# VHH binders against Protein LURP-one-related 7, part 26

Target 1, 182 residues: Protein LURP-one-related 7, of Arabidopsis thaliana (Mouse-ear cress) (q8gwl2)
Amino acid sequence: MADSETPYHPDPEDLRRIPVDLFASKKLPGLSSGDLGFADSSEHLVFILRKSSSSLKSLLDSSGVPLFSISRLHNGVWELHKGDVEKRKDLVLTVKRTSKRFSKTESEVSFAGESSENLVIKGVPFQKSCTIYSQDSIVAQTSLMYKLRQIYVGRSKFRLTIFPGSIDHSLVVAMVAIFLQG
Key: E = the ipSAE of ESMFold2; O = the ipSAE of OpenDDE; V2 = 0.75 times the mean of E and O plus 0.25 times the DockQ between their complexes.

## First folded at step 20 (VHH; framework vhh_8h63_2)

Design q4 (from l2 with S105P; at its last look DockQ between E and O 0.53; V2 from the best seeds 0.65)
Fold by ESMFold2, look of step 20:
Structure q4 (fold): chain B 182 residues (1-182), chain A 121 residues (1-121)
Amino acid sequence: as target 1 above (182 residues)
Amino acid sequence: ELQLVESGGGLVQAGGSLTVSCAASGRTFDDYAMAWSRQAPGKERELVAGITEGGSTYYADTVKGRFTISRDNAKNTLYLQMNSLKPEDTAMYYCAADQWFGEWPGDFDYWGQGTQVTVSG
């Protein structure tokens, strides 16, 4: 009878098994003054963080379309909603600071709805140190760009590495932005 | 444009305490990361303490457990409480602010003119 030999075809998901780097900077091609940009390794804008008020910020896509609004309820508690600050939609997640010892901070991320996914963020917000954990796995981690003699000559404030996984990159950027502000 | 003015410096004996303040004007500083830096004669400026918009703090190892940074957004004022002062804490203390996140080790968007703290013997 006939053989069932077939060549193997790799899963499309294997093509997404490498980390992605985003670079945060106040100075990037196409970035408006006063915004903070997150760019890929080619300096193309991917996300934009924009202030609306002292407790309200927008995360925008590369075209400037609002993705999320970030609001501070009180010290250590932040909310992320879909859409623009003027017409906020559903709550997406809440970030709550749960521990602070000297300079180290820990926060918990709670997704809205019937999600069982709980994330923990640890680091030193003032030093732009941030690692996002899903249980035992690292979702994303920041690292500082090199600075020479207190002179910041690079375009980026820090690098954000997003490891392969199921969490949308815009949510990762939002969580990092929240943690570093709070 | 944000303006920062420090006050409260002075002469204090070793082991003593002192609080320095930084008043912000021109706009509120609610959405700024704030910091205290210091510069002793002949030394580089160094970051002493920082506080984010949301209240998370940072302290240099040389001041941990002795200094406390705090902010009062209603009064638009930043504080540094300094306890158990040592002669090596003698420096000009500067208030600083950054628009997005704290910048280490002291490259901030706005700076005050400083207040002198002198710790004797």
Scores: ipSAE 0.642, ipTM 0.813, lowest interface PAE 1.3, mean pLDDT 82
Fold by OpenDDE, look of step 20:
Structure q4 (fold): chain B 182 residues (1-182), chain A 121 residues (1-121)
Amino acid sequence: as target 1 above (182 residues)
Amino acid sequence: ELQLVESGGGLVQAGGSLTVSCAASGRTFDDYAMAWSRQAPGKERELVAGITEGGSTYYADTVKGRFTISRDNAKNTLYLQMNSLKPEDTAMYYCAADQWFGEWPGDFDYWGQGTQVTVSG
């Protein structure tokens, strides 16, 4: 009697309790030249960052559909809008640098709307290292893969760990992108 | 394609100052992360300083407080101001550019040919 190992389908609720890792690289299967990709642990493309101009970027899903546009204002503030760069719709959030000490930078994220929670991003942008905080909770964190002594991991990748929460992963990726370029 | 050309290298006495420059051509670099790297004889290439598109800076511990990286997007030029130079700073200094965040520690998209900095004791 072959014990039909019922494939363990994790409860969607349980999946929400597990941190998600995305791996950022310019070298991913299916990624166009000039783009930055975010892939899951199975090397499936999840998000694409594309440059439109020096001050305008797009965040796309894996199919190339624009999700958000990222723009930098003259005052140094970053804005995230819904939709295509050509048809920017509603403001979603803004990112402002609040502190810079040596190589360490802090930025504040403000969501558009009345019920918006403020987030804080801290880290070293050039080192691709940042942590997104919601008060005392960690929303997401980046790490350089070469520091993990993984001999086989290319030096050109960093890992984004998104912790369980209510914030959309696409927004997390956008915030990280903004912070690391800021 | 972005081209990078370093200049300003030379011989300087210990304790002296020097500014090296990197002129970019072919396209604007205002959307690039930029960096200075150096390689001394018999040593591996090391990152000295970096600056993001947004102007956030990074410095190696060996040069913190002495070196300043800056960029002039209008002139399409990257700078490294080096103060309190030491013989240990003797190296070929390279300009580098990355189209995104700057891949750490050294996988940049573009490199210059370098400019020699020699610090005499």
Scores: ipSAE 0.750, ipTM 0.864, lowest interface PAE 0.7, mean pLDDT 89
ESMFold2 (binder alone), look of step 20: mean pLDDT 85; pTM 0.857

Design q5 (from m3 with T103V; at its last look DockQ between E and O 0.59; V2 from the best seeds 0.53)
Fold by ESMFold2, look of step 20:
Structure q5 (fold): chain B 182 residues (1-182), chain A 121 residues (1-121)
Amino acid sequence: as target 1 above (182 residues)
Amino acid sequence: ELQLVESGGGLVQAGGSLTVSCAASGRTFDDYAMAWSRQAPGKERELVAGITEGGSTYYADTVKGRFTISRDNAKNTLYLQMNSLKPEDTAMYYCAADQWFGVWSGDFDYWGQGTQVTVSG
């Protein structure tokens, strides 16, 4: 990242760091009935959430390959494991509600293993309000699409903005899905 | 398919209390977001209260402080406790469920057929 010798223009690598938008919807081209899709601005699927009859949920890539499984323990803690819902592998992270004050909910994300990164999620789940923090920096944030784009996007849709950083986008989507269900 | 059946509606005096219930069948509802909506004669259906899979709640301003939503996943039953009832609360009350998240506009995947609540002065 240090190789720029030009006083006017930073290295192109620095300029490639821009926020990514995903649009969550129950109705998207190519999305199966019962799934929730996360699509790019052209409505091409990027991630798929799928529910199973065993009450486990999968996060899938655009090709339908399982990336993670999501489950809720009886004590209210949520777990994310790598792999499909029937052959779960390593625990990746847990999400636990740490406070509810007035209309706001806060949850803490704890990564498994030697990861130093713990995240905080704040918002109002039933209203699709969700912001993920790493310390004081915003990792990702949901927003409503009702003011200027309601004609193009239905009321059951929301926008997820993922800011530049080290956290994998599939993990961000999984954390949002967990928070909004809890 | 998830099937929702409301019960517990009836006639109640203003200032009184009533609990309506929603029994789910066909599958367990424990991983669904659940809601109560209502529709008075000549008015649009409105979201009254909601509760997520994990128990986070929402209330419309018109019922906040008077109504309490709760769920009993072991009994596959959703409840709405209505206190301090007013004639304006008279409506058909509908149970609703969403497969993923609670929705902000009342667009739910499953609906019951409703239970009538009538509040008389």
Scores: ipSAE 0.563, ipTM 0.767, lowest interface PAE 1.5, mean pLDDT 82
Fold by OpenDDE, look of step 20:
Structure q5 (fold): chain B 182 residues (1-182), chain A 121 residues (1-121)
Amino acid sequence: as target 1 above (182 residues)
Amino acid sequence: ELQLVESGGGLVQAGGSLTVSCAASGRTFDDYAMAWSRQAPGKERELVAGITEGGSTYYADTVKGRFTISRDNAKNTLYLQMNSLKPEDTAMYYCAADQWFGVWSGDFDYWGQGTQVTVSG
């Protein structure tokens, strides 16, 4: 049984190498209707986002095992907890919007516990575009697969590029999910 | 299943204002990003405005400063306030809903039937 309390850890070799790309899509093999999938460059499902409600989501691994629950508080703050929505355990991080200018938003990520690491997410949620910063370094970045025209973009996909670092990929996906729905 | 029904369209003079509404039924839409799209005769459908679940907004360059998109989750209703209307704004206006990460993909989960807005010069 995959330990739902353990975040997904990428291959250590991947962390030492080139950035990792995940592709988000509603249309992936094996993905249930209503879910959002994240697949690797070989089209292997890696993560699943599932909505339980407007204020509650689950991040699952490729086998459907809950990794994290995402919840929105009344004050607008987002919380990430370990485990299933119904069995939320330890707080992992919080995301708070700190700025909104036009369509661009900025959010701060605070990790729970002894970690003093703070991240900043900047981007345009509506455009599926954000960048996660750790001080002066980029942790991750999203981009649309196609150029936006005045007309609709053809395919419902965006790319998530995770740069080499110590942040768990599952957390990156969670943060991106939170931010892009903001 | 979410159903979307647009209303409020009509004939308006150039420079005038109009508000179109989109009533959602079947389920709540508070977990959806919502958008207004329009299609003029002989033209492609274009995104006019969008609003995420969290309230972030987008506007096409052609309507920036004139149009305002808003949502009332309690009423399960989406709005588009249109000011300083121009003849080129004449189109069928459609309400759309997208469950994930905004509406840029064009892959909307749900569409309304549209409401006609006509601006006379």
Scores: ipSAE 0.446, ipTM 0.718, lowest interface PAE 1.2, mean pLDDT 87
ESMFold2 (binder alone), look of step 20: mean pLDDT 83; pTM 0.838

Design q6 (from l2 with W100T F101A; at its last look DockQ between E and O 0.42; V2 from the best seeds 0.00; counts 0 for: pae E 2.8 > 2)
Fold by OpenDDE, look of step 20:
Structure q6 (fold): chain B 182 residues (1-182), chain A 121 residues (1-121)
Amino acid sequence: as target 1 above (182 residues)
Amino acid sequence: ELQLVESGGGLVQAGGSLTVSCAASGRTFDDYAMAWSRQAPGKERELVAGITEGGSTYYADTVKGRFTISRDNAKNTLYLQMNSLKPEDTAMYYCAADQTAGEWSGDFDYWGQGTQVTVSG
């Protein structure tokens, strides 16, 4: 009896009021080998990041339905499109690295269409650490989950905190994915 | 399976420069984050520098401004340019690879055998 895991739909009211934590891990219930999962605090799978190639990824919902495709252009710009990698639909946003200083990277997010919203992502991609800014407000933040005795920076798990706002969580996850691979 | 082989280590005087290389084989490493780690005698292994698939870099505080990590995907080779070397930099230097997409192993999946760097005072 395939436990029909009810797709995680965050309560819209909750999304507006409190930060949401997602935990990224390779080891999650229901996750296929090779995928990166994003789960809530109850270990319910919410999103799946799947690699198709070095320059092509898919963001899926918990049911495996493609939400977005992530692709890298030759010029280094990343694009997010609606749909899966096989049938890409409309461009949603682009991510471009604008600055690199030591270990810190800054990228600019531009939304396609009529949206004039520009976001900035700052952080250390190698450490799976970033902050997404909308002007002076924080949209989301990631941090590695460290074990006390780790000699090396563990990169297998990180926490994503999404702060209350109007940006869809799937987009936040996509942007984070793009930035951290960059 | 990815294989990593370090080279370029040796004896260098303090203040000198050295470049170590890591040749990857078995498969391309373009979908891996790469890193250099080092272990000095009697000390724990430490992360020195890292580079993502997209080329973003990380440096330990002890080597910032002196070391440069780079990768050549066409040559399937990772580099660490070390300048202004200090006796404290003496260590076995290891190349490491981490799957950052696909398998998402998180931690370093592959290690080389290391190359010895010795800095004399």
Scores: ipSAE 0.295, ipTM 0.671, lowest interface PAE 1.3, mean pLDDT 87
Fold by ESMFold2, look of step 20:
Order: C-alpha cells, then structure tokens, then sequence
Structure q6 (fold): chain B 182 residues (1-182), chain A 121 residues (1-121)
C-alpha cells in the first residue's frame, strides 16, 4: 500500500531463483583419470570430485581448488570437512544411512553446529536416484539421462537439479556424491 | 585392465538355491561398482542386481527378496546368492564392473564371459 504507485520490475536476483542443472560425467574436458565432473548446461566444469585414496575424496572447484574433503569412517558414517584432504579443517556435515529396504536407501545429513537443520536424502544409490529434502521441500534431485544418451553416446551421465534455497551448491553436490557412492 | 571370471553356475531344481561368484583381477576392486546381468536365449540382457563401491544394493523387481548381491573387497570377489529359483531364472549370468559407479543401462566398462544357470522344474 505504501508503495502502490511505484512501478513493479523484476530484480535480476529474483530471476536467479530458478532451478540450476548440473550434469555429472566422467568424460568431460579437463578431467583427470578417475574424476567425476559436474558441468553446467554449456558443458563448463563447475565442480570436480577426485579420489585421493580408497576412502578419501575431494570436491574441487572448476580451477582445481579444494573445497571439501569427503571421508568414510569405519562405522559407515561419512564426514565432510572444509579444505584439502591433507589439511582438513572444520567438520561441515555428516551423512548416515538410516534406512535400507531392498534397493531404497534413506540417509540423514547432520550439519555441524549448535542448531543446524538436518536434511534427509532418499533414493537408490546404484541407479543414481537421489532426492534431498529439507522438511517438506526438495533441495535437489537427480534424474537419469540414459534414454537420450543411449541414442547418441551411450555413456553414464546424470543430471542434478538444485532448487532455489539457502544451501550452497557445493554442499549439495558433496551430499549427492556421498549418497550415490554409499 | 580389470578381468572378471564367473563361476558356480549349474543345474538346479526349481525352488532350490545356488551361489555364483565373480573373481576380479587387476586394479583396486574397491573402486568399482559391480553388477550381475543375465541373458536368456532370444531375450535382451537384463540387469539383475548391483552394488556400489560403498555397498548399497539394487535388485530388479523379478528377483527382489530372492537374490542377494554381496562383495568381498579383500578377496576381490562378487557374489550372487540365488534362492527360491524359478525356471524363468534360467540364463547366462554375467559379472560386470563400472568405474563410473553404478549403471542402470547395462553400459558397464568390464564384463565377464558368463556362467550358465539352469533351473529345471
């Protein structure tokens, strides 16, 4: 009411509140052997998942700078720390499988900190099926691209859709990587 | 290069059980998602069961509750325990592996030559 005479115009930031797609593939330009790349719709690398050892992986940005290290504990819990694998710093989150019925898996994400909101991941890891929930809202979801890729290239690739929200995209990618491997 | 060799196939009565195994040689077995696929004469190859590097499993609807996939990374061996076998389970069973971690499409990087399972009844 107070601004009823002001013209409406969309803020460019509001236009950025649409879902973002990342495309995961082992066979993108700029990857080393054993890397899994996450690229945007223009095939530009955004993140790289790199194996450091059998139980340790790094999530890197497109320039190869380490963002997070991913480790699996002996008890089956996964940990995400900031920084390089060899210089791990603060714990950021943990992922623990809470349910498995046949092929369906459910995991809980617990953020480090005093009042962190927990997330739930549901899906079928072997089939690249993964949906991340914050309460009743979808944070991110994978989808298979095989029906289109079988026509053209026949290689493994999946799409990760990240919905608008407060969770950093690099954290979403890390959580997906953990879930699909475990 | 990863090499896969299946064994344990044979003739079994309907309702019976059988375990097939797949021995892997080469690089670290731990880094591969593994699967069992099968093909009956005149039919397309079908994914039966899969297991990720971290041990999460997948089963085709036709075998859920009857088959169990498992891996022993220390022995570089993949297993498929098949219970309550039906004549429809008769097929050549193939071991498969993928560096890209778990493929639904059957687009695996490495394949064994197969072991025959025949269910009579």
Amino acid sequence: as target 1 above (182 residues)
Amino acid sequence: ELQLVESGGGLVQAGGSLTVSCAASGRTFDDYAMAWSRQAPGKERELVAGITEGGSTYYADTVKGRFTISRDNAKNTLYLQMNSLKPEDTAMYYCAADQTAGEWSGDFDYWGQGTQVTVSG
Scores: ipSAE 0.335, ipTM 0.707, lowest interface PAE 2.8, mean pLDDT 80
ESMFold2 (binder alone), look of step 20: mean pLDDT 82; pTM 0.833

## First folded at step 21 (VHH; framework vhh_8h63_2)

Design r1 (from l2 with D107Y; at its last look DockQ between E and O 0.74; V2 from the best seeds 0.73)
Fold by ESMFold2, look of step 21:
Structure r1 (fold): chain B 182 residues (1-182), chain A 121 residues (1-121)
Amino acid sequence: as target 1 above (182 residues)
Amino acid sequence: ELQLVESGGGLVQAGGSLTVSCAASGRTFDDYAMAWSRQAPGKERELVAGITEGGSTYYADTVKGRFTISRDNAKNTLYLQMNSLKPEDTAMYYCAADQWFGEWSGYFDYWGQGTQVTVSG
């Protein structure tokens, strides 16, 4: 336990050592019609995904501030840029499908940075099945709420679990959103 | 606000082929994940095939290799090409759409009225 009588202040690194669950839903307090929300376990919005046009989407924080814009190119590659859809800035990453067999899809994430650490995403986009890998380790994984209990439960939400690591949570959400749309 | 209208259903002999279509109006078709579901007499509605905004497809095991889902965004039309039809494929076929990723635990945001496919044999 704490030795000091001063209130505890956790180190940000300690907070990143615990998996984080986000719950995706179309119906959440404070969420506008047509948006997709990612909320914490208390149903407080953390991220918002919003459509601006058929080729452009925004990922916003809980206050509605644009974090990234998502676009799909004619060749099927997806791009993530910093900033709003109207004032796109630096390219952050691209996602490209590398294989498809019937419903199973694999995609590669390439970061625009100093070292090209690639991630692989596997799953079934239409059924919201998505797992993000860094080599042999899982970065994040979706779970359908009904499949958590091995039965159909008829809920409209899915869970995104983000495991401890150095990948920013907003980037994980963006990658999941891209994979599930593509 | 999205309106979906199916067409192309009819009577087909076992082993035959049929294509059903779904015309979308009222909003841009490109933004939606699309699906075909069916309901046979006395059965529950089941997902047959789906296609995301980016073109990734999904097929139920019962139709894999026989059915092909496709979309033509320029014509705002969804298709289901059905080959090697069997009597158990007899059902009302419904077009469905979802604003984001496709099936949400068996629910879609928009549904058509359906088109009847009857396979005799």
Scores: ipSAE 0.652, ipTM 0.832, lowest interface PAE 1.3, mean pLDDT 82
Fold by OpenDDE, look of step 21:
Structure r1 (fold): chain B 182 residues (1-182), chain A 121 residues (1-121)
Amino acid sequence: as target 1 above (182 residues)
Amino acid sequence: ELQLVESGGGLVQAGGSLTVSCAASGRTFDDYAMAWSRQAPGKERELVAGITEGGSTYYADTVKGRFTISRDNAKNTLYLQMNSLKPEDTAMYYCAADQWFGEWSGYFDYWGQGTQVTVSG
């Protein structure tokens, strides 16, 4: 009886007080081969990234329900839409690379609709290192997991720290995914 | 299944240039992060350069300014242009592919058989 892991819904109150850590890995309990999972500190699957067709990805909750679709346009812009890849709903946000200097990349996030909030993502995609900024505030940050004594970067794992704020965690994961693949 | 085949290795004099290529087959690699790694005799395999799906690049400090990684998705081919080669660049060069964002630990999903680059002093 596959314990129907209840979709992770962070308590709105928790979102206000404590940073949340998610751990990305290709190897997680309950994760299908080929997928990338994001798990909490207790190794519970929270989000799933799945490849669909070329340049199309889906962000799913732990139950496999599609939350967003990620697509890359020919002009290098990335789009996030609500829903499944097959039934894309409303545009949520776009990500555009604005600067590339050596290994450092800077991208701008524009939200669709009435939100005038602009975010900036800076980092080194191939190093799985990025920071999402809202003006002077940090929204989220990725870091490689280093074991203190063993420089062995844990096999294919990185940590995503989401700081308290109003942005949905699923959107943060989506933005990170977009940035890291860009 | 993605297959990777390296080519272009050879003997080159110090200060010279060489381009190695990696041809992918079995499927397109346009949605993969690609990388070049190298292994010198008696040394551990090290990441040389990486390129994401979107084209963002990474270079090891030892090759920055000298090496250029690029990809041609239409040709399903990865390249490494190596300039100002040094004897310490002598190694077996491997092409690697990762389905998610690249792999720093060296555990890529797919590897080629490698192409030998030898730089004479």
Scores: ipSAE 0.786, ipTM 0.890, lowest interface PAE 0.6, mean pLDDT 89
ESMFold2 (binder alone), look of step 21: mean pLDDT 86; pTM 0.869

Design r2 (from l5 with Y106W; at its last fold request DockQ between E and O 0.71; V2 from the best seeds 0.77)
Fold by OpenDDE, fold request of step 25:
Structure r2 (fold): chain B 182 residues (1-182), chain A 122 residues (1-122)
Amino acid sequence: as target 1 above (182 residues)
Amino acid sequence: ELQLVESGGGLVQAGGSLTVSCAASGRTFDDYAMAWSRQAPGKERELVAGITEGGSTYYADTVKGRFTISRDNAKNTLYLQMNSLKPEDTAMYYCAADQWFGSSGWEYFDYWGQGTQVTVSG
């Protein structure tokens, strides 16, 4: 009696409790030249970061639908708006650099609206080091893939680990993108 | 297509200062991460300094406190101010541009210049 090991389908609720890894790369299947892609562990494109001619950036889903637009103000503050660059909607959050010590940068994330949630991002942007903190908890963290003993992975690629939480993954990706640009 | 041309290299005495420049053409680099790398004779090329679009900087340990990377987007020019130069700083210095966040590896940048020679005499 071959115990048909019913493929353990983790409870969707349990899946929500598992960290999600996204892999950022300029070279991904289905990714257009010039774009930055975020793919899952199966190399499925999840998000696309795209540049616009106005120095604005768009975060797209895998279908190419704009989710957010990223812009920088003259005062150095970054803004995330809903929608495409051409149809910018409501402000979602702002990212402001609060500290720069040597190569280490700290930024504060402020959500628009009634959300009092403040996040802090710390790291070295140029090294693609980024950790998003919510008080004492880690929301997300980047890791260079070459440090993960993946010898054959280019140093330009990095892994974004998103830990279980209430923050939408697209927002996390956006925040990381903003921080790394800053 | 972005083109990068380095300049400002030359011979300088130990302890001296030198500024190398990288002029970009073809397009603006204001949304690019930029970097300087160098290659000394008989050594591998190494990343020296980097600067993000937003101006966050990175320096190799060997140049921290001595070198300053900066960018002038209006002039479409990248700079590397080198102070307290040492003979060990002798190298071909290369400018590089990355379309996104930069890299800790010089080889992963999208655009490169031809380099400018910096020679520091002891």
Scores: ipSAE 0.856, ipTM 0.928, lowest interface PAE 0.5, mean pLDDT 91
Fold by ESMFold2, look of step 21:
Structure r2 (fold): chain B 182 residues (1-182), chain A 122 residues (1-122)
Amino acid sequence: as target 1 above (182 residues)
Amino acid sequence: ELQLVESGGGLVQAGGSLTVSCAASGRTFDDYAMAWSRQAPGKERELVAGITEGGSTYYADTVKGRFTISRDNAKNTLYLQMNSLKPEDTAMYYCAADQWFGSSGWEYFDYWGQGTQVTVSG
């Protein structure tokens, strides 16, 4: 009898055709109080966002292992470093607001290293509206949770759809978290 | 635990200005999303203005251009500057905070103050 829950295809190119939904919530099975969880459609935790101090946050995997640290500089630029907030390693990317008109905000993501492409994030941070673009293509987009055309009224619930592509999902989640806080 | 106390409400003539303040205590609020909501007697609460940790603002259409939300993290205080006040702005004004993100207008905030009354005559 085959397993009822199949893993992702091992070949990343096959997975590029399948959008992935993550559901952000303050209340999920296995989530510690004070954390924000990103779960799959079965409520299995995939990523955890945790505050370490007022200026530092961690993005962790489902086992609680630190993937990235998030910090906001005095000049308003956000930095993402690999590793734990206590042992920050290489700079991975920066996010900088490039325009703001009324409630609408645009930010630019600059990757460290040899990456050739900057990304653009547009939306309304306070309303949890966020779309990440690579050139003219959508990398990821937030939406409100709906049930029978009603928004799920829960603590900070929203959906993040990550479209097929080569960008690491943990980086997408980090960018969304930065934009919605900035 | 974050505690919020509003002040600065009062009676003002139409066309006038008023600043309401919200003092936070128990912990600093600098990594919270903050908001002002209001409720007139017999009506639902409505989001008036919001500001994220990083300073991005949101305003309801009914107050855009007249109201300004700001935060002074050093003083642990949130402000709402209200200009060109109208009788329709009469309401109890509440300070609110969320640990992570702002509001889509469908969610309750994690923390609320007791409110300060703003009454616009005339």
Scores: ipSAE 0.739, ipTM 0.873, lowest interface PAE 0.9, mean pLDDT 83
ESMFold2 (binder alone), look of step 21: mean pLDDT 83; pTM 0.837
OpenDDE, look of step 21: ipSAE 0.845; ipTM 0.922
ESMFold2, look of step 23: ipSAE 0.706; ipTM 0.857
ESMFold2 (binder alone), look of step 23: mean pLDDT 83; pTM 0.838
OpenDDE, look of step 23: ipSAE 0.830; ipTM 0.912
ESMFold2, fold request of step 25: ipSAE 0.696, 0.736, 0.713; ipTM 0.851, 0.877, 0.862
ESMFold2 (binder alone), fold request of step 25: mean pLDDT 83, 82, 83; pTM 0.837, 0.836, 0.835
OpenDDE, fold request of step 25: ipSAE 0.853, 0.852; ipTM 0.927, 0.926

